# VH-VL binders against Non-structural maintenance of chromosomes element 1 (nse1), part 28

Target 1, 232 residues: Non-structural maintenance of chromosomes element 1 (nse1), of Schizosaccharomyces pombe (q53ek2)
Amino acid sequence: MEKERQDGLSDKHKFILQYIMCRTAGVDNEQVRELVQEQYGETATVEDVINELNNSLHNFDFKIKRVQDQLDGRLTLHFQNLSGDPVSQMATPYPPVQIELMRKIIEWIMKCDDYQYSLTTLQIQKLSRKEMGLAPSVIESHLHTFERDGWLRQREGIWTFTNHALAELDAYLHNEYESNLYECNACREIVIAGYVCDCGYCLHVYCCKHLAHVNCINCNTPWANATVIGRW
Below, E stands for the ipSAE of ESMFold2; O stands for the ipSAE of ESMFold2 at other seeds; V2 stands for 0.75 times the mean of E and O plus 0.25 times the DockQ between their complexes.

## First folded at step 11 (VH-VL; framework fv_ciduvectamig_arm2)

Design y1 (from u6 with heavy chain H57Y; at its last look DockQ between E and O 0.77; V2 from the best seeds 0.00; counts 0 for: pae E 3.4 > 2)
Fold by ESMFold2 at other seeds, look of step 11:
Structure y1 (fold): chain C 232 residues (1-232), chain A 124 residues (1-124), chain B 110 residues (1-110)
Amino acid sequence: as target 1 above (232 residues)
Amino acid sequence: QVQLQQSGPRLVRPSQTLSLTCAISGDSVSSDSAAWSWIRQSPSRGLEWLGRTYYRYKWYNDYAVSVKSRITVNPDTSRNQFTLQLNSVTPEDTALYYCARGYDFWSGYPFDYWGQGTLVTVSS
Amino acid sequence: QSALTQPASVSGSPGQSITISCTGTSSDVGAWNYVSWYQQHPDKAPKVLLYDVSNRPSGVSSRFSGSKSGNTASLTISGLQAEDQADYHCSSYTTSYTLVFGGGTKLTVL
């Protein structure tokens, strides 16, 4: 069994890689775990397979990134291209106007008031008309494409980044939007769904489950008084 | 399979710098799912976490208060290694030194892979 | 002198259950649920038994369980077996991005 492994990627590794690559929005770690166990047996782990894939991908500027959902902590796996400008990489198949719209939506989300880190369809339509001269029907089409391709998600007409988009944009958001950005004090990842205390201590919704008591770690005021980040 | 292989001198004179290296295979020192720690063990103090290095969107370090003024932990991405540098050593720094991988972002999660250990004696 | 307090030794007979305590402060065990337990046999590196207080990695026997109340975490080993004879260490994350260990507990079986 161990002798099936070649010096390069085996057919089983290629199957797992293709499974992840074909799902731009990301794939649930549990689903990949089931596939790994089916292909390699009960002793195989997702981590070992992903590390082997990443060793092969490293020199081509690709990787598979594990992302934790900010609300429920579910782990998903995402294929990333590490080379070049991340916004251009996200939007490579799109016409130039649609790429510009994506850059503007990123800006509008990061700079929105009141900790929302999200926009309604109406807000996007108004801003697009004002700043780009785009008609509402054009915006509806572009938003549908961004949702289909796994870059944006919506709930009841409220749009924000997917976990895949956050993973791809991580360095870009840190570099371009440092003053608009909150980081989780538990895991140091960007927060668009969470809580922030008046003292600045910030946690993802899920990371709050790791608190052992009901008060802020930093200033000891009740955590119930923390300001909600995001609309979730 | 992740493996950690340690190297470095086993005898260091007082007031000098203790320098150890940990080579990684089966994972990357720049993995954003791991953190890379140095831990030492002595009969009088048991296990003692010293510090770590890890990459997310940038490199981070965290160091134990007891050694913060003397310690540096550095990655070497080209060789897939990380190093310990502990300055101004005394006989109290004599211990069995381990490198270890912490699963996930910080070392509150399990140290699931450990190096073989290096017994370092600080002579007097 | 370790940051977390464990008993120096514990003993039990095969088939019994034993509990090892790990007591810290409001700045570590009492602040976060990031507590881990490690088993160490002679001449071997420690091996993780539990993380997040009570979560068991794959391959670790269900005889090992964990709990926490206030500033004290506990490791319970049920159905003691001869191979459980080892040193046991607890660790906790702190409020300052650091990690602390207990002094270790030697478990003797029979």
Scores: ipSAE 0.541, ipTM 0.802, lowest interface PAE 2.3, mean pLDDT 87
Fold by ESMFold2, look of step 13:
Formats: structure tokens, C-alpha cells, sequence
Structure y1 (fold): chain C 232 residues (1-232), chain A 124 residues (1-124), chain B 110 residues (1-110)
């Protein structure tokens, strides 16, 4: 059966890895913590298991990344491919027109007016017709595919990135959209749900819970007056 | 388990550069959940955080105001280590130097693993 | 920014409670709820007791608790025991992506 070496991945590590890999949109950190404790005992930590997995994965340009939800702070774990173009990696199962649409939706979200970092179905349909010649029914079909596959999420027809998409696109968004992008001054992660002061100081919705002060730390303007980022 | 092993000289002359190395086992210097710091301790000043390096989508450095003009902290991914360079040292830089892992940025970087410490003396 | 201010020493008898203060500024302790506390025995590296003001890592006794008001954080040790005799340090995240430490407090258990 499997080798009896002390410096490779155990069957328990492989089980945890497979559990995370099979959940493309990410997996709740608490679910993984329960599995780690079941497999290794009540004193085992998810951090140690993930570190060991990542040590093995780095040779293949993969990693497991922890992501904090920008609204409620819940942690999820995401299996990531670090090689190549992240958009092409996200869109590997799709025909070329869907890959092009995904790339355009990313651009349209990042270049949205009024700090929205989200688009309505109608906005996507209008932009797709103008820039790609696609019919509205085709767009609705593609959007539901992107939602099913965990790349986009929507609430009442307002579409934006999932946490999984943000994790996969992190380097791409920084490289291609630096002038359109805000980073949180608490954690340095990209902000699509949060607040920005007129002076540029920016926080995720959740990171504001760690702010001990009611004013902007940088310019002392009341934080309650900061501009909302995103539609959440 | 994470281990931090320090190396470097214990005696440095005034005006020279203090250089220390911290080798990491059980984690990666490019971990997206960690930041890698240098901290020193002296009887007169207590603990003093000097600076750190860490990776997110790019490498970041943060340095204490008191040493910002003289300090550099560099990662070395091929050797899985990070270094301290402190320029133009004076006898006031005599201290016990630690490297430490700060884990996790979302938790304010508590220092959960420390190196063994290196007592560095700055004198003629 | 300047170092955080702690009392130089504090003492208490076994079974009593003591509190160690850590006072900073609006740019560190007063800006974020990212305050940590460390215990250090002689000739050993510091060990984290609390983070994010009041959270205990696994394996840290519930006798250690933390709080913060304005620019001042506090570590409370209840039910003092002989092994609590050590140096105690506070730290805070700052508005400039840096960390600062307090001067340290020597706790003597009588």
C-alpha cells in the first residue's frame, strides 16, 4: 500500500487536502478544524496541518490560502494555482467566449463608478451587447454558470466577486488594476466591501470592528462619514 | 513545529553594520499567514520591535521609527531565512536580539515562535 | 511613536489578583484593538499570553485576562501562583503597520 516514510504526506494529510481541493469555492475554516481534530486529536491545529500541506505543495506552484470575509470576518480555506494566468486557470473548463466574458466582467467590476465594485445583471447585459455583441439570454446563462462554479455571487441581481475569486485574482488585480484598487489599511487585502475616507484611508467592513477610534486614524475625520465601498 | 535558528556575530564595532540571520524550519518565509520580525531587548529599554518582512501579493517591509533610517530586513526564499542589517551601530545598540514569527495578520501579529536570542555587544 | 508605559514592578501574595497597566497613545493602543501581552521568565524568550486585547491562545490559563479603555490596556492575573513570577510585556499594533512594546513589568509573588 502506501510507503512508511516519516517525511512525506500521511493519509490523514491527503484526506484534508482532498477535502479542500474538492470544494473549489472554498471551505469554512471551522469545518477543516473539526476534521483536523477528528483525524489528529483535540489538540491538533489547522495551522500546523495547513503549513505542512503548503510545504509540500510549493514545489508544484500550489498553496492553500486563508481568506477573511470582508463583511463578517469568517475564515475560509482555498486551494490555489500560483502558476500562469489566474484568469485562464479560473476559466479552464469554459469555451473561449466565456473566458473573454469573464475577463470583461473583471474589468467592468474594477472600473465601476461610485465605489460600487459590483454590477447589476442589466449593466452586464448592456456592456456585453456593446462590447461583445452578446444577447441578454446568453449573458444570463453565463452568469449563472459563473455563480454555480463559485466565481461570482449575486444578491437580487447585483453581481460581484466571491472570496474564492478574490483569492485567485489577487496578483492579477494588483498588477492590472492598481489605479482602481483599494487595500485595507488594517490587513493590506483588497477591499470590495468596506469604507474609504476622503484622505484615502480604507478599511474592510469587518476590519472596522477592530478600530478603537471613531475617527479616521489618518486625518481625524469622523469615520461614520467615510464613503461606502461595494454594495453589501 | 516551527523553529527559528539565529546566527551572526556577537561583537560589532561602532559605526559598522550589525548583520544577523534567522533560519526557519516548519514554515515558509513566504507564508501568507505570517510576518517575520526582529526584536531586541536591553536592560535600559526592554523589548523593542525593530522591523519585519512578509509576503502577500508582494514583499512588504515595516520598520520602527527609531531605526527606520538604518535598518533593512530581507527575506531569502531559497534558504528559507530572513536577515537583519542595522547600519552605523553605537553602544546603544548593544542588546539581546531575537527573531520571531508574527502569526496571523488578522490577529495583530502575536509573536508565537522566537529564536534562541543572540547577545550582540557594540564596543571598541 | 514612543514606547508604551508599564509600571516597573508589581507584587502580590499567592491567591490574590493583580493588574498591570499598559498606556500608549491614540496612534497605537488607542487606535486598534491589537494589544498583546507576553510573559518572560529569566533567560527565556517571551511567551504570548493574550492577543487582540483579551483572547487567550490554547494552553494559557483562564487566570489571565485582558481589557482596554481608551489608550490604556490592562492584564489581570487572578489566583496568583509562584510560577507567575516573571516579567510581563505589552505590545500594540500601530497606525503605521508597526508594533511597539512597553518597558516591561517585573511581577514578584510574595
Amino acid sequence: as target 1 above (232 residues)
Amino acid sequence: QVQLQQSGPRLVRPSQTLSLTCAISGDSVSSDSAAWSWIRQSPSRGLEWLGRTYYRYKWYNDYAVSVKSRITVNPDTSRNQFTLQLNSVTPEDTALYYCARGYDFWSGYPFDYWGQGTLVTVSS
Amino acid sequence: QSALTQPASVSGSPGQSITISCTGTSSDVGAWNYVSWYQQHPDKAPKVLLYDVSNRPSGVSSRFSGSKSGNTASLTISGLQAEDQADYHCSSYTTSYTLVFGGGTKLTVL
Scores: ipSAE 0.509, ipTM 0.793, lowest interface PAE 3.2, mean pLDDT 87
ESMFold2, look of step 11: ipSAE 0.507; ipTM 0.788
ESMFold2 (binder alone), look of step 11: mean pLDDT 91; pTM 0.935
ESMFold2 (binder alone), look of step 13: mean pLDDT 91; pTM 0.935
ESMFold2 at other seeds, look of step 13: ipSAE 0.529; ipTM 0.801
ESMFold2, look of step 15: ipSAE 0.500; ipTM 0.790
ESMFold2 (binder alone), look of step 15: mean pLDDT 91; pTM 0.928
ESMFold2 at other seeds, look of step 15: ipSAE 0.512; ipTM 0.793

Design y2 (from u6 with light chain N55Y; at its last look DockQ between E and O 0.55; V2 from the best seeds 0.00; counts 0 for: pae O 4.0 > 2)
Fold by ESMFold2 at other seeds, look of step 11:
Structure y2 (fold): chain C 232 residues (1-232), chain A 124 residues (1-124), chain B 110 residues (1-110)
Amino acid sequence: as target 1 above (232 residues)
Amino acid sequence: QVQLQQSGPRLVRPSQTLSLTCAISGDSVSSDSAAWSWIRQSPSRGLEWLGRTYYRHKWYNDYAVSVKSRITVNPDTSRNQFTLQLNSVTPEDTALYYCARGYDFWSGYPFDYWGQGTLVTVSS
Amino acid sequence: QSALTQPASVSGSPGQSITISCTGTSSDVGAWNYVSWYQQHPDKAPKVLLYDVSYRPSGVSSRFSGSKSGNTASLTISGLQAEDQADYHCSSYTTSYTLVFGGGTKLTVL
């Protein structure tokens, strides 16, 4: 199968790509690593296969992005469309009112108080009524759809972005919400679950687990004094 | 497969600027999973990381403190390469210069692909 | 002056285990768990052996292992083989988001 590079990708590369594409909410990196080793041998790396796929995908404004969970560090792979407006790309199967609601939820999450980067169901219902005139039952239906489709997640009625949504929205959030956004000083990725020191040094929860001592690396203030970002 | 090909002069006079180029094949200089470094090696100092360039949502540079005032590392996306410029060189800058890919930003960018090396001599 | 301290040389006989140390400060080895080890044969570029202190990339022999305590990281090579004769370098991520290397250790297999 590796000998069929005549159409730009081998059949083995196409199999791996299809596996990732069919799992739109993301796929566990270790599952893909196992498939790569089965297809290419025990010395093959997922990193090399993904790099080769991305070299081809770049020509079509697509990529595969590896995302580390901000809490537990689990790596997942996400197929992304790099062209156009990412909110409209996320919401392509939805009616216009659901697209508008998604844009509003993003805004409300990014602008919420106290570093929370999350909203309760009640907060969403109140804001939706005030700003969009939507009934609570309509909101609950739309939230269920967003959760089912892997754009939002909730825990005990507290809603925030999934890792898949963060990957798709990365450019949008940087462009539209630069002043509301925190970036991890270890990995440069957006933080919605982590800590920020008074000096501005910021880490994901998981990135903080690699800290070898208990003080802020930048200012030497006790890390216990850092402000929590997110509700986790 | 990723390959790094270096080019540039091997003899530089004191006080001039050392300029080296690293051409990338099999990857993109704008890859958001990589960082592109220059590293040099001498008998007295061993390996010495000089600096890097990388793209995430914008371009970033990090430089070693020892050379920060003299170094520039620039990407060139149209040619898929990156360059080293080290100003005001002295004989202490004589070394074997490597370019390298740092992969996987979670791991402090281990260097998994290296150029062939360019021995640069700084002398009159 | 290298920022990390390694012994200049070590030696061992085939089948032995040897350990190479890499000592830094609280601003590098002691700050983060981002330590890497590289093997370099004569006239060749270095090759990564370990990263994240102890993680072994695919294709690297399980005879190579790593650990860290405080400001000191260690590379252990078990079952020493003639092919292990090379230079070994450590590196660490710093608190200023830069990288530093050790001075290197020449391993001689007797």
Scores: ipSAE 0.371, ipTM 0.721, lowest interface PAE 4.0, mean pLDDT 86
Fold by ESMFold2, look of step 11:
Structure y2 (fold): chain C 232 residues (1-232), chain A 124 residues (1-124), chain B 110 residues (1-110)
Amino acid sequence: as target 1 above (232 residues)
Amino acid sequence: QVQLQQSGPRLVRPSQTLSLTCAISGDSVSSDSAAWSWIRQSPSRGLEWLGRTYYRHKWYNDYAVSVKSRITVNPDTSRNQFTLQLNSVTPEDTALYYCARGYDFWSGYPFDYWGQGTLVTVSS
Amino acid sequence: QSALTQPASVSGSPGQSITISCTGTSSDVGAWNYVSWYQQHPDKAPKVLLYDVSYRPSGVSSRFSGSKSGNTASLTISGLQAEDQADYHCSSYTTSYTLVFGGGTKLTVL
């Protein structure tokens, strides 16, 4: 097992950082745990290594964020750039029209009706024609690029944010869409797949599975009466 | 390696405010993977969690029901510290007070680092 | 909130296995898999032994194991040794986003 050097980051810490940075869409927490065990032996924890990395990264406006999937609870680690405009940072390799489309898709997802926090391909095509004058085939190409690059995901033509996009957009969504977002009362993360009680208490699908199996803690109303958030 | 160093008075008179400080080294009070708690221990009550402060995208607090009306836990990011204020103390608040780091929510906030403890006596 | 119930004391001889129970409710131990165990030697701060019911952090002997069934969690110490003589505390996260502790168990190694 390798001891951490006094003051600053060891070569093994830098190797762990590089491993996470190279996996732009996020990396499974258990894979990083195995890597930490290989580099440091059974004594080292992933949590301590990530904490030490983040202490160093803070001064460069970077961090590693742990994200739990809202449906199945799988934990992933994401390298984030905290500097600059979050939307521009997500779309850095894209021409200006694609950056503006990403900004619009974020708006449309956050403001869509019926707690859906998701859009069909047809909805995106219709809105982009109406608000940007873009042809449907151009939109399909851009959506494919956003999916390939890990910013959006889709299931049967229903598009929403990836966990990586939620991590990158966290501050932006809170600043620009506070009245349109829900936060989980268990973990304080943004909810796009979950439940909201009439009293305003809100939980991710996974957090609800663990926390309140029958009734809301705040008002004692059955979760069966809760409004579903998202399409999943 | 994370270290927690406590400071504050050891004698407090009834009806006064108990104030303790916990200084953090090796971690940040604004870490989004941790929560920062105060816990007390007495022979008659055992360990008792009092409350916490933590940052996720803004600051949050959670407090035990038994002290909720009297407790405040505040972060100080510039000094990398967090504080306990417990108002209107009585002799029943006499205890050994600890600060502790909670791991993160996804692990149920196990307390993996503890301060040295401060024995506070409430008496006149 | 509700305190978690632990036996006040447990004893065993070196080499034996002992089990300490921690019983709560459906609003704490029964609601989450967020049960932790702490060992505390005299005049020292508690030290985490297990969390997530059964996960053992680095530096904790493999003689310590944990389990949960319903509203009751259990700490098992196999191959009991003299240094295991200490107080043992359980804790659980609650559905009210708070933490509760058990009353503690004094383990005596005979």
Scores: ipSAE 0.354, ipTM 0.731, lowest interface PAE 3.7, mean pLDDT 86
ESMFold2 (binder alone), look of step 11: mean pLDDT 91; pTM 0.938

Design y3 (from u6 with heavy chain S107Y; at its last look DockQ between E and O 0.58; V2 from the best seeds 0.00; counts 0 for: pae O 4.1 > 2)
Fold by ESMFold2, look of step 11:
Structure y3 (fold): chain C 232 residues (1-232), chain A 124 residues (1-124), chain B 110 residues (1-110)
Amino acid sequence: as target 1 above (232 residues)
Amino acid sequence: QVQLQQSGPRLVRPSQTLSLTCAISGDSVSSDSAAWSWIRQSPSRGLEWLGRTYYRHKWYNDYAVSVKSRITVNPDTSRNQFTLQLNSVTPEDTALYYCARGYDFWYGYPFDYWGQGTLVTVSS
Amino acid sequence: QSALTQPASVSGSPGQSITISCTGTSSDVGAWNYVSWYQQHPDKAPKVLLYDVSNRPSGVSSRFSGSKSGNTASLTISGLQAEDQADYHCSSYTTSYTLVFGGGTKLTVL
């Protein structure tokens, strides 16, 4: 028998797990690294602790996923539910109409024009009135809730997915919006903040840091000519 | 603490299929931050990356051009292992075979954990 | 014919600095800053020394450093010591989701 499975999770592992679970929008990897070193010593790694947690969490259809921010490359840790319909799981505390609104916002973001992968508050209000008959004040209340709960983020009234939402929705977006997706050619992850060349080669904003040449790797045209994905 | 334990035959006859297994402890073959590779080493070719399997939103396989027509690398989630199958072997496939864990696609793919190695001879 | 070109051997005296080159193409070393270096002692598996050209994992001596210019990456070992006698391999990620290794360099410490 395995020591960790026999004991379940150690008290130190449970402390780290609870720290991550309490922060639904994600936890900075460096903050968790500091806690791991405090609890286990200077040579302990976050990777080993997260792997041990995931071995236990696998039995409950949960895991902790490490996510790289598309703009600045900051690593965050996110508690993920592997079971069921991701949208319904994300929105379980919400009334049915709010769940329906989340499904629509996902659709509108994924199908928006001009590589934006984001919507203004006004666009959401207009679309929700047209497709759901919802008043603007209801939309603002629901958007506030989605932002508070870590599913959407906004900057100057421009709304898009958080890193947590992208991690939770990854399979859903691939299954339902395959023809609307861009994937990074450096890391295979979905791009909502990045660049795409006319030939289709695509990189996250951060992944461009690792590009060693000024031209597109696939077609050799200047990378400076690539079309911006997202509003950031 | 990740450990990779290899198993499989050490002698294979030409035209047969070489099959090796790598059992994983301390990590999951379905980890979405790792990729699981087979690498071989011979005096004439040095280290040669053969291929890998990994999970992100689905299972992926990538294979070196030199063996792409003959290689299969498969995960086995129930036994937490992955396998190499190399078809139609010749004496040129004689090598020391390693399994290895690579980290994240964009990290330059360093191999931080290696199996003990299996010296496979193709002869008859 | 390794995909990446390394010198077959290099030698140095204790205390010296030596550099091992790794030359690829615009589809590997020249495409990304994703070059790794490995040290391999006899009868052992390779051990990573550097990744992402110049990043040193925890527990690797600061005497090991890396750099890259164009299609050529370099490993530098300063303050050469007897235990540095080993084979050294470079690897690079490619534009097609694959990896390639160099042919290896045998370092002899005199």
Scores: ipSAE 0.498, ipTM 0.784, lowest interface PAE 3.0, mean pLDDT 87
Fold by ESMFold2 at other seeds, look of step 11:
Structure y3 (fold): chain C 232 residues (1-232), chain A 124 residues (1-124), chain B 110 residues (1-110)
Amino acid sequence: as target 1 above (232 residues)
Amino acid sequence: QVQLQQSGPRLVRPSQTLSLTCAISGDSVSSDSAAWSWIRQSPSRGLEWLGRTYYRHKWYNDYAVSVKSRITVNPDTSRNQFTLQLNSVTPEDTALYYCARGYDFWYGYPFDYWGQGTLVTVSS
Amino acid sequence: QSALTQPASVSGSPGQSITISCTGTSSDVGAWNYVSWYQQHPDKAPKVLLYDVSNRPSGVSSRFSGSKSGNTASLTISGLQAEDQADYHCSSYTTSYTLVFGGGTKLTVL
């Protein structure tokens, strides 16, 4: 990794940064690895380039965060603004009622039924009518916007956080929902897709694939008996 | 480029505390994609991981069983460094001490940057 | 005595394949697939060769490969070269968020 100036980043670093910034929903780590190798040579690592970018970005309250998908382990890179409240910052163009809906959906996901960390469209509609008086057509419009903007994803009407949202909300979820979240015992990251043993030992779906045997490491109970976290 | 610069005494008397410092340049000790370890090397035991400190949503420490009752690893965000304190040392603690960075999402945090090493002798 | 057991030394001629073993317990090598291998040349810090049993970082030759069975991990070096003469160390993540190393293996290239 070439440094061309004592107080700045090389043009190659700036190209990598722009590539990531322009893809706000996240970029595959392997795509960035290929670009790094094209720009710097076969032995260059994405980790070193991202570290150098983050060292420069820290002074401007920005960061590139690597996020591991909880199901398949695929890594993505996300550009983050560290200033201000994450929900308010991302929701600045939204009307006040839509910002309030986003905060409520986050709350409902974090406090939802028994380990699901996801909501059906019907659940969102019922809770929104009960707590906010919103019509179903308004909810569908707002959910479409949240999906388009990378906050939520859904499969057949079951809504949960995207990896982008998890990256942006990490500090917020820890600050506001500390008693409602699970953390992986392998990697310390928030679990919304994984397993929790009766003894409290918790792993992401992907982190379970690294188990060398089929029992809980902490209590030796069959891992097949662990409670599923999330709907996946 | 990340660099780790070690400092501290090279001679320590038995029963005293070994204190080493690792200064970080090119990265932050509070990076939530890194973990900061102390590792020592001796002819009789080879490499021995001692402990680490790291930040995710709060600070964590993990220590090797063999030294857990005597070790402390602390971050210092204002000086961008981290320290090793090993209490009640004996001649068996004589070793070449390294600080090292482990990078995020490589479970077990493989060590990609190492300090220059500090040979510490514990003798009367 | 180290937490993980490696042979003290191994030797081979250029072009040969050699394998270095790393034996632990059900609480480390046998618990997780978080095993790493390091190459260390004289008077230098170790350099990572493999992580997660068999993954190579960018810039590490495909001549280096890794595997694991039960409580034993293995590093295989194919097509041995003079530059491979070094010390080799294994490490493993444990069930208690700690790491342990092997005692190291000195590879001599004849």
Scores: ipSAE 0.366, ipTM 0.721, lowest interface PAE 4.1, mean pLDDT 85
ESMFold2 (binder alone), look of step 11: mean pLDDT 91; pTM 0.936

